# Designs tried in a protein design chat: miniprotein binders against a2bj90. Part 45

Target 1, 235 residues: a2bj90
Amino acid sequence: MSRSARRKTSALNTVLRVVEVFASIQGEGPFTGTYSVFVRLAGCNLRCPFCDTRYAWSLEAGKPLGVEELVEEIARYEPSLVVITGGEPLLQRHPLNSLVEGLESLGLRVQLETNGILPAPARDEQLWRVYHVVSPKDVPVRVPGAKLHPSWVDYARATGRAWFKFLVANEQHVREVAEYVAKLGIPRSRVYIMPLTPEKLDMKELLELHSRIASLAVKWRLNFSPRLHLLVQLP

## First folded at step 20 (miniprotein)

Design QX16
Fold by ESMFold2, look of step 21:
Structure QX16 (fold): chain B 235 residues (1-235), chain A 83 residues (1-83)
Amino acid sequence: as target 1 above (235 residues)
Amino acid sequence: SPEEEDEAQWLLKLARIYQRAAERAARRGDYDKAIFYLDLAVELLEEALELFSNPEIRKQIEQELQTTKERIEAFKKKLEEQK
């Protein structure tokens, strides 16, 4: 393929449906506290009852944006991390790979947030080289149709670039997570438990729930994820 | 033991946190979210019930469980009416 034809083929997949782009901190998972730009992609393959971003469920909620323009917008924030989230970002897999290519060409660090239903990246995808935080929704919370694709465990073993994050309310939930990850062969060092936090909780209750789940993380020798953005009132 | 008593009291407190969250969600018409939080509250109340031996406390938790399950059914009806 000539260079001209290859550039034309790439341009045919240069549009993403985007709900919002904004600067904040990463409040969850292994990169907690990092100055980040969030790109929320439209569309989701789940309808979780606890979802706080229901406005991103429909692909129609997203505005079509060119990948080149999006890369330039993101770069102007000078982020330490670019967080691709949604809905479920892997529903827009092909143009997402183009976005990742553009961001990596500028030396920007990228993290994907996914519910893990769609398969992990293949070796020939640009997504292969970025970080992933996978949040299965079938344990301990049982969302219908939410089954982790087994390729994520293989991907995590092969690359060391994936972590698994679980919402929990109590020790029974933590026990269920521990059993689940043991059966799948996911090492504890890759597992985060995070408090299942309703909206509009007062600060005392929010802190107490964090404290209880953090203590369980220590007891069970798992990593703890806060919901730091709630504690500091950032988006 | 003091640790079992603390755990039991926390389970009750957490169940009530989720019950209040369910009522807030229901006031906004989010009945699927409300049911989700009440299902969690039921789990927590059932766990707490197993930790208390005092018959009067157990009776109070059983009454709270029954009320919560009735609210779940009421919200399920509301969810269907939205369809």
Scores: ipSAE 0.840, ipTM 0.930, lowest interface PAE 0.7, mean pLDDT 92
Fold by OpenDDE base, look of step 21:
Structure QX16 (fold): chain B 235 residues (1-235), chain A 83 residues (1-83)
Amino acid sequence: as target 1 above (235 residues)
Amino acid sequence: SPEEEDEAQWLLKLARIYQRAAERAARRGDYDKAIFYLDLAVELLEEALELFSNPEIRKQIEQELQTTKERIEAFKKKLEEQK
């Protein structure tokens, strides 16, 4: 391989397509309430009808950013957590491992948000060390092309650093989630249900929906994820 | 029961939340999103219909179901026209 080809391959492993970087509170899952920097990566392997971040579906919607520059930008916020989200972050797996390495070298905690379609991290990846919130789209909402990769169940069991978050509207959806996780051997302690909220919902209606789904979480002995950022009107 | 009536009223309210979301999506040309929320509204209306015993309320829900299904088919056509 020529020196030019090695420089191009090294440059490809050190550049991410990034839509936005912002500070907020983690509104969802096991880290709810944590002061976080969000890194929204471009590109997605799904087209969920209910997606609130459709602008991130194309890789071209992201700007190319160097991993080192991005680590420095994140560090300036002094976050309690770095949340890597987007379309699907694992579409950029190679430079994402480099990003995680940089962030961990600064002692920063990292959480990945993924749809779980792509394989879980292998033991030799930097991604193996971080926290993962997997959001399956096959149950109950049945997005075409969504299927949880089995390796996420194995990763969760091996590391204890994965949780599974499901969108639900009613008790029937909660039942389907309970059956699905039982079938896969996912412990209930690792399962979160979250209200399926439309955009621009009235605050009274949003609170009532949260209350109804939280009651179902207790009834079905599952964890509840709020949409806290919507409740407190943060990004 | 009073609990079943409260649940039925909630399901109707939630269905109408998704119907409004669908109409907002359709106005933007997001017909895939509109169909998704109307499918949820149908499921909730069908569940509510099983809980209501009042004939007048049942008739209203049946009419709302029919209208919602017609809107889904209209938006499916619009979604095909965009491809």
Scores: ipSAE 0.869, ipTM 0.948, lowest interface PAE 0.5, mean pLDDT 94

Design QX2
Fold by ESMFold2, look of step 20:
Structure QX2 (fold): chain B 235 residues (1-235), chain A 83 residues (1-83)
Amino acid sequence: as target 1 above (235 residues)
Amino acid sequence: NPDDEDEAQWLLKLARIYQRAAERAARRGDYDKAIFYLELAVELLQEALELFSNPEIRKQIEQELQTTKERIEAFKKKLEEQK
């Protein structure tokens, strides 16, 4: 196959629309505290009112970036974890699988952040082997159209590589989360509650909210997720 | 009960945190975010009202609830103007 033909054959698999790439720590969920490179993909299938990353909603917010070039950029950071986030990364599913293949070929560990509306990975996808933090948006905060695809629960049980993370403000929200996960058969060990934190809280208020939600996590026997990057003022 | 009083005061404080966040969002023109935070504040004020027995405090919370609901309706009109 000629050089030009190889380039054309791979065009769709080699390009992602990327909003930003940066190093920081993973501040949320099961990998909290891990030195990470974040890849924020453009496009989202929701318009959550509480979204902190509205600049990633439109696919046009991303610049086209070659997958091979992106893999090399990520590798130079020597990350302990590559976090793929967005928008909703699964809107770019095909080239995303190519990125994951490249990262795994270098032995890099990958975590995806998703709202869970699109189906969980199939066994033949490169995404099958990566970690997923799924944040359903239909409980306790109810975003219209934000129904969790049922395959995520099956995927989590089959692989042990998915966790479910919920924004909560108070005990009533935690009760709603507990009822929701019980109804869907999601084990408590896979569930995180995280403080619903507005922008620009003073540090005392931020810490107090963390403390209150952490106490609820213990009371309800759920995992607690901080927003550690806010506490330490990292992106 | 001191624990109920602590929880009630926290709910009021958190409601006011979300009210301030709503006003910040509204100043940026993000009326959908503002409405979301005010609706959370309404929930928190309603819960706090259930925990206070002092009539003067309850009256103040009920007034704050009404004002917050009116603010939500005002922001809904602003959001429709942006559409």
Scores: ipSAE 0.849, ipTM 0.935, lowest interface PAE 0.7, mean pLDDT 92
Fold by ESMFold2, look of step 23:
Structure QX2 (fold): chain B 235 residues (1-235), chain A 83 residues (1-83)
Amino acid sequence: as target 1 above (235 residues)
Amino acid sequence: NPDDEDEAQWLLKLARIYQRAAERAARRGDYDKAIFYLELAVELLQEALELFSNPEIRKQIEQELQTTKERIEAFKKKLEEQK
């Protein structure tokens, strides 16, 4: 089997179901403000009532794209960061590892967004080498079935490439987060709290909520995540 | 206490933010989202009630709590109709 034939066979079997690809800024977490290309993968293992990307819940919402084609599309944007999100991207784990391999071969920095239900990357996966922002949905917001897989804590400690981000509305929620991360052994330096913002919130109220949650982050010695794209009105 | 008063007023404001968000979600037929925001509003109103001493204000919050809980039950019925 020639080298060309082996590559073509792999490309034919390496397909992702993709809802959308677009350029914007990363508005949340440790890479806030970075010029990014977002790749939204189809399918989710949760049905969060507050989800603002419900259109990505079904795998059928995604169009099948070959990984090589997708890498070329992403590269044309010349991103500083590639954000892989969804739904839940780890539902498409095998072709996702192929995408990461292609992006890393171009020297592109990759960040995955995950609800953390599926296990963290193994050492032999391409996903091992990328950054992860893990958003557990079992505290303080409790979504049925949303249990953080314990391997994410081990992964964060082993690699330094994972952070944990929690939606909060008030100080009681922050207390619940603090108790949760302490129980799991997640250091405060890896924890972000982010305002639980409804869609189409009044800009004045959006700013005030940011201010209140940021003050709580300082009080509790946690990192604060804005929703910067909402503040600057980008997708 | 001035610090408790500021906190209590913010909790009321935030509860009303979530109540309005719930109404917007319900108009779109997203009753699960609407219920989620109203349940948050109930929590915030209960916290605010513990911080206010004025009986007229407390009575108003208790009435708002009851109305909100009734609306949650109405939306739960709507959600079941969608299933």
Scores: ipSAE 0.843, ipTM 0.931, lowest interface PAE 0.7, mean pLDDT 92
Fold by OpenDDE base, look of step 21:
Structure QX2 (fold): chain B 235 residues (1-235), chain A 83 residues (1-83)
Amino acid sequence: as target 1 above (235 residues)
Amino acid sequence: NPDDEDEAQWLLKLARIYQRAAERAARRGDYDKAIFYLELAVELLQEALELFSNPEIRKQIEQELQTTKERIEAFKKKLEEQK
């Protein structure tokens, strides 16, 4: 391989397609309430009908950013957590490992949001060290092409750094989640249910839906994830 | 049961939230999103129907179910026209 081909392959492993970078509060899952920088990566392997970030589905919707430049941009916010989200971040797995290495070298905590279709991190990946919130799309909402990769259950058991977050509308959905996680051997302490909220919901209706789903979480002995950013009107 | 009636009223309200979301999505041409929310509305209306004993309320829910199913089929047709 020519020196030019090695420089092009090394440059490809150090560039991410990024839709947006912003500071906010983590509104969902185990890190709810944490001051966070969000990195929304471009490209997704799903087309969820309920997706609120459809603009991130195409890789071309993202701008190419160098990993070093992105680490410097994130660090300027002095975040308590870096949340890597998007369409599906693991579609950019190689440069994402480089990003995680850079962030961890600064002592920054990292959380990945993933749909769990792609394999969990291997022990030799920088991604092995970070926190993961896996959002399966096969239960209860049954998005076409969604299937949780089994390695996420193994990763959760081996590391204790994974949680599973499910969208639910009613008690039947909560039952389906409870049965699904029991079948897979996922501990209930690692399971979050979150209200399935449409866009531009009235605040009164949003609060009532949160109350109903939180009550179901208690009844079914599952963790509750709010949509806190929607409740407090943050990004 | 008063608890069943409260739950049934909530399910109706939630169904109508998703129906409104579906109509907003359809106005934008997001027919996949519209269908998804109407399918959720159908599930919730069916569950509510099982909890209501009042014949007049049951009849209203049955009519709303039928209308919702017809809207799903109309949006499926629109979604295929976009492919």
Scores: ipSAE 0.866, ipTM 0.946, lowest interface PAE 0.5, mean pLDDT 94
Fold by OpenDDE base, look of step 23:
Structure QX2 (fold): chain B 235 residues (1-235), chain A 83 residues (1-83)
Amino acid sequence: as target 1 above (235 residues)
Amino acid sequence: NPDDEDEAQWLLKLARIYQRAAERAARRGDYDKAIFYLELAVELLQEALELFSNPEIRKQIEQELQTTKERIEAFKKKLEEQK
């Protein structure tokens, strides 16, 4: 490899396309209630019809930001957790590993949000060390082109640092999730069901939907994920 | 069963929540999102219909199902026109 190719690859590994950085409470999954900095990365490999972050689908929607600069920006918030989300963060896998290295060097905990289509981290990646919440888009709601990569099941088993979060509307969806995770050998203790909430839902209706899905979680012996940020009106 | 009636009423309410979300999406030209929520509404209305025994309520749900399916087809056409 020429010196020029190494310089171009090193420069490409140090820049992320970032849509937004903000502080809030993690509203979903195993870290619900945690004071977090959210890093929303640009680009997605899906076009989910129910996506509330469509503005992040294009890589061009993100601004190029250096990893070092982004680490410094995140650190100023003194977060209890850094949540890396977006469209699909793993589309920027190389600079994302560099970001994780920087954050971990400061003793910051990191959680990745992913749709699980791309392979799980390998042992030699910095991403191997962090927490992952995988949101499959093939069950119960089927998004075209969505398929959970099997390596996420292996990663979850090997590390205990992965959870699987599913959007559900009714008991039939919960049944489909239960069957799906049983078939894949995913432990129920690693599975979260979350209410499929439309945008601008009335607070009373939002609470009732949460109650109904939480009851189904108990019935089916699954974990429940709220949409806590919607309930407390945070970003 | 009173539990079945409560569930049926909830399913009907939830279907209507998604129908309203669909109409909001359609007004923005988000026909893919509109279709998605209407398909969920159809599933919920069908499930509710199985739980209701009252002939008048069943007739209303059947009409709502038919209307929802017609809206899906209309929005599919609109989505194709955007391609």
Scores: ipSAE 0.867, ipTM 0.947, lowest interface PAE 0.5, mean pLDDT 94

Design QZ4
Fold by ESMFold2, fold request of step 24:
Structure QZ4 (fold): chain B 235 residues (1-235), chain A 99 residues (1-99)
Amino acid sequence: as target 1 above (235 residues)
Amino acid sequence: SEFLRIAKIYQRAAERALRKGDYDKAVYYLYLVAELAEEKGDLELAIEYLEKAAEIAQRANLRELEALVYDLLARVYEALGDKEKAEEYRRKAEEIREG
């Protein structure tokens, strides 16, 4: 078999540590509102104090699933988008590239959610061809060790398939985001600000935060990301 | 008034986190309340929340968050014109980061 054919068969027989697979809507970022299947991978290289998915921090939280089996499970949902999230999915980079290959072979659109600490995809990776929403945790929320890898800016420029989404709680944060993205050369059209949302808020509190951050997005001419799934009470 | 509503959301979130023993969340949300107070210009209120956050971070051995709280205390005291306190908190944060 050719080198590329051998790579494909090897890729389809790898294992991912998966916390959960479920259907919902994409509630955040540029694909907000899209019927999606979420694949939450185990393991994270951060311990953000505000994290709302702490149950995915440990690799032990995930069960091993073969990539081929996982592709079949995802396909049964007939998704409009497959969202790969976690923890930090790039901690399982090699089998993740195998999953992407399988999903793309079925014509499924894939979006990765990442904190951007690990490098952007190389041109020879299957991940090169999918969409990425990168959520840096260094600025403005100041999580230690959360520096955005500079390759994400180059990747976004080269491919047009990356957007940057920032959690914010106040106008100081929005100003910091604006300065940060300008310094890195990230255009405003690729930037989203999203309300830093504690868990277990009631609807009035959720709307209050959304209203404030949306107003700031307009004021600072940045895109606004809701957390739509929270507003409509979906997972 | 909008400031008060947003600040109360994070204050209540900190209280819920304390009840659950999620001390890192509690410290972080109190830190956010202090940032909101600073944004409004109520530097005394910011210090009150930051001192509460520092106490919790110290008792729970949350070194990285403790340093973050000291960073903001330094900034707030600088804005108040208390150069001595500002430098004291900068040194405290640096000492935690040096190990």
Scores: ipSAE 0.888, ipTM 0.947, lowest interface PAE 0.6, mean pLDDT 93
Fold by ESMFold2, look of step 23:
Structure QZ4 (fold): chain B 235 residues (1-235), chain A 99 residues (1-99)
Amino acid sequence: as target 1 above (235 residues)
Amino acid sequence: SEFLRIAKIYQRAAERALRKGDYDKAVYYLYLVAELAEEKGDLELAIEYLEKAAEIAQRANLRELEALVYDLLARVYEALGDKEKAEEYRRKAEEIREG
């Protein structure tokens, strides 16, 4: 089929269930501070007690949107980064690969956020070439059913395109993270610790948690991730 | 102290979660307060928060979180030297996970 016909066919045959699309600042992890468009996909394979995006847990929360239409909408924002998040985006892996293909064809840089339960991308997936921030929920926060798939460590080693971000609330958690990543062979340069942050904190409380966890990051020689969007009150 | 300031943040978050009916959040935040108390060496305070968390988890039928609370109770009682209670809470947690 011609390029034009293929674009029309692609939009018709590839659909994502999308909760929201919005522009903001990436507030977490290695790309903190980057002007981004967020695509929040519906569906999650976890029910974390501390989750503040529970509205994305059900696939029914998402609207079906065609990939081609979505790519065009995202492009109009002129983002420096496209962040695919959710729920758990890998629950919609097949159409997600189509979205990544479209975004990369326009030269847009893509980052995926995942809890790492589902396997890392295979070499023949479009997702193989994007950046990934993997947030395991088995250690230290012990969410039931949250076991990091071992392929993520292999993927990180093979590609250099994955980082691991851990929610922590105290020093024992940081010790557990350090032991966990050492056991898995994840270098500390790829590890971020981030404050486990309840909803509706005032600025004083937010800064107190950030200060505590940042101090622990320095002490334990790990990277620190803020929740910058909360500090500057962006979505 | 820093311990008191951080613990109060999670304690207030637990109270807000209870008012909203978010019982899983409430249990988890009380568990975090207990972990902070344990780190400070206040094992009796840790037990106080954990017993409250267990009661909420039981009432709300939050079995996996209840088991998590029992894990920490076992660890705290072990640190207190109460081997009998430590073993009993380990058994209770295992019983939940085997169901």
Scores: ipSAE 0.860, ipTM 0.933, lowest interface PAE 0.6, mean pLDDT 92
Fold by ESMFold2, fold request of step 24:
Structure QZ4 (fold): chain B 235 residues (1-235), chain A 99 residues (1-99)
Amino acid sequence: as target 1 above (235 residues)
Amino acid sequence: SEFLRIAKIYQRAAERALRKGDYDKAVYYLYLVAELAEEKGDLELAIEYLEKAAEIAQRANLRELEALVYDLLARVYEALGDKEKAEEYRRKAEEIREG
């Protein structure tokens, strides 16, 4: 291959399809409350009926951005955490590893949000070194084709850098989560339950759902994840 | 009391989804209302919501959600002791997943 062809191939490896970049707080999971920049990548391998970010489902919803440009944009926010989300970010795995490399070279901390269908990072990937919040969609919410790849449990055990977050609507769901994580050998300290929250709820409804699921988290000795950004009306 | 408040949240969400034409959300939220009814032992109310969810799923050609609704109908009829209807709905769900 000529140098021109090699340069073209390299440039394609450094392009991501990005729906939006914005500053907010991380409202969910173990990093709740952290000043963050969110990078929403286009494309998803699921069509969850309860999804609140359907605008990111299609890969065509994203604009192509060079990784170097994206790193510079992110850095200008001076974030405490960079949250890579989507759709499903691992659909763009190769250029995502390039983004992580760039962010790490600036000393920025990175967290990935994933539905866990695609395999966990290998040790030789840049993604191996970042934090992951894995949100399986097969249990308890029963999205077809959403089976958690077993490598995520191995990755969590090997690295200590993965947590598992489950949407729940009722106590039967919480029981199912408890049974599921026990079967997989995931310790309760790594497990979060979060209220399955329809769009356009008023504050009273939001608090009622949060209160119910938080009470169940205490009852079942699991961690509770709010959707704090909804409660404080941030993106 | 909390059951009524939580169930109403998902009921209203289903109604909003129907008005917007988001039929998959509507079916899923009605399914959640049915699960709440089942949890409280109101199996007839669960069936009522599931039959509505099934009708919407059929009309909107939401095959995987329709199968999900049939799975819960089978479980609820089993709990009522109606093994014939439980088998019927298990078969309906399997037919959708196979075809």
Scores: ipSAE 0.885, ipTM 0.945, lowest interface PAE 0.6, mean pLDDT 93
Fold by OpenDDE base, fold request of step 24:
Structure QZ4 (fold): chain B 235 residues (1-235), chain A 99 residues (1-99)
Amino acid sequence: as target 1 above (235 residues)
Amino acid sequence: SEFLRIAKIYQRAAERALRKGDYDKAVYYLYLVAELAEEKGDLELAIEYLEKAAEIAQRANLRELEALVYDLLARVYEALGDKEKAEEYRRKAEEIREG
């Protein structure tokens, strides 16, 4: 590889396409209630009909930001957690590993949100060290083109740093999740069910869905993920 | 009932999506209403919502979602004991996935 090709590859590994950076409370999964900086990356490999972040589907929707600049921006918020989300963050895997390295060097905790289609981190990736919340879109919500990559189950078993957050709308979905995680050997303690919430619900509708799915979580002995940010009217 | 309240949430969401031209979202939320109807044993109501979902999916050329609707139609008709219609919708879903 020529010196020019190495410089171009190094430059590609130092720039992320970012839609938005904001501070809020983590509203979902095992870190619910944590003061967090959210980094929403551009691009997604799915087109979920129920997606509330459709503006992030195109890579062109993001602005190019340097990893170093982004680390400095994040650090100014003094977050208890950095949440990397987007469309699908792992579409930008190489510069994302560089971002994680920078954040961890400052002692910041990092949590990735992923749809689990792309392979889990390998041991030599910086992403191996962080927390992951995997939200499969094949079960139970049957999004076309969604399939959980099996390496996420292995990663969860090897590290204890992965959780699985399933969108559910009814009791059949909760049953399908329970059967699916049992078949894959995923411990129920690592499984969250979250209500599938349409956009522009009123607070009564939002609470009705939360109450129903929380009751089903208890019945089926699964963890419940709220959408706390929606309940408290935060980003 | 709790069922009717939840079903109405997704129904209203589908109607909002239709008004905006979000046809994929509309089809999917009607599909979720049909699953709730199936869960309650109201198979006729499930068919009504699925037929509406299929019509929207066809008009919007949402082939993958159309196939998903046909899968549930096949399951509902099988539960009604109409094996002929169940097979028809299985075939329609297969034709979309093979094409």
Scores: ipSAE 0.908, ipTM 0.960, lowest interface PAE 0.5, mean pLDDT 95
Fold by OpenDDE base, fold request of step 24:
Structure QZ4 (fold): chain B 235 residues (1-235), chain A 99 residues (1-99)
Amino acid sequence: as target 1 above (235 residues)
Amino acid sequence: SEFLRIAKIYQRAAERALRKGDYDKAVYYLYLVAELAEEKGDLELAIEYLEKAAEIAQRANLRELEALVYDLLARVYEALGDKEKAEEYRRKAEEIREG
């Protein structure tokens, strides 16, 4: 392999396409309430009808940023957690591993948000070390082309660093989630159900959806994920 | 009722999506209203929303969402005891997925 080929491969592993970087509270999943920096990566392998971040679907919607520059930008916020989200962050797996390495070198905790279509991290990836919230889009929300990669179940079992956050709108969805996780051998303690919230709800509508799904979570003995950032009017 | 409040939330969301030309979102939110109607046992109301969802999906060439609508139509007609219509909609969904 020529010196030129090694330089081109190294350059591709050091640049991320980033839509936005912002500080907020993690509103969802096991880290709800945590002061976090969000890094929204560009590109998605799905086209969810209910997606609230459609602007991130194209890789071209992201600005190319160096990993080192991005680490420095994130560190300035003094976050309690770095949340890597996007469309699908794992579409940028190679530079994302470099980002994680940089962030962990500063002692920063990292959480990935993924749709779980792409394979879970391997043991040799820096991504192996971080927390993952997997949000399957096959069950119950039936997004076309969505399928949970089975390696996420294995990763969750091996590491204890994965949770599964399911979007739900009704009790049938909650039932389907309960059956699905039982079939896959996912412990209920790692399962969150979250209300599927349309855009531009008023606070009364938003609370009504939260209340319904929270009650169903108790009934079905599943964890509830709020959308706390929406409830407290944060980004 | 709680049902009517939740159904109305998704219905209004579908209407907002239609006004914006977000046809995929509109179809999907109507589908969610239909699932709530099914959950309540109002199968006629479920059909009404699904027929509207199917019409929008067809007009917008949203074939995968059209198939999803047909899956639920098949399930609702099966619950009504109309096995012929249930099979018709299963076949329509399969034809979309195989084509």
Scores: ipSAE 0.905, ipTM 0.959, lowest interface PAE 0.5, mean pLDDT 95

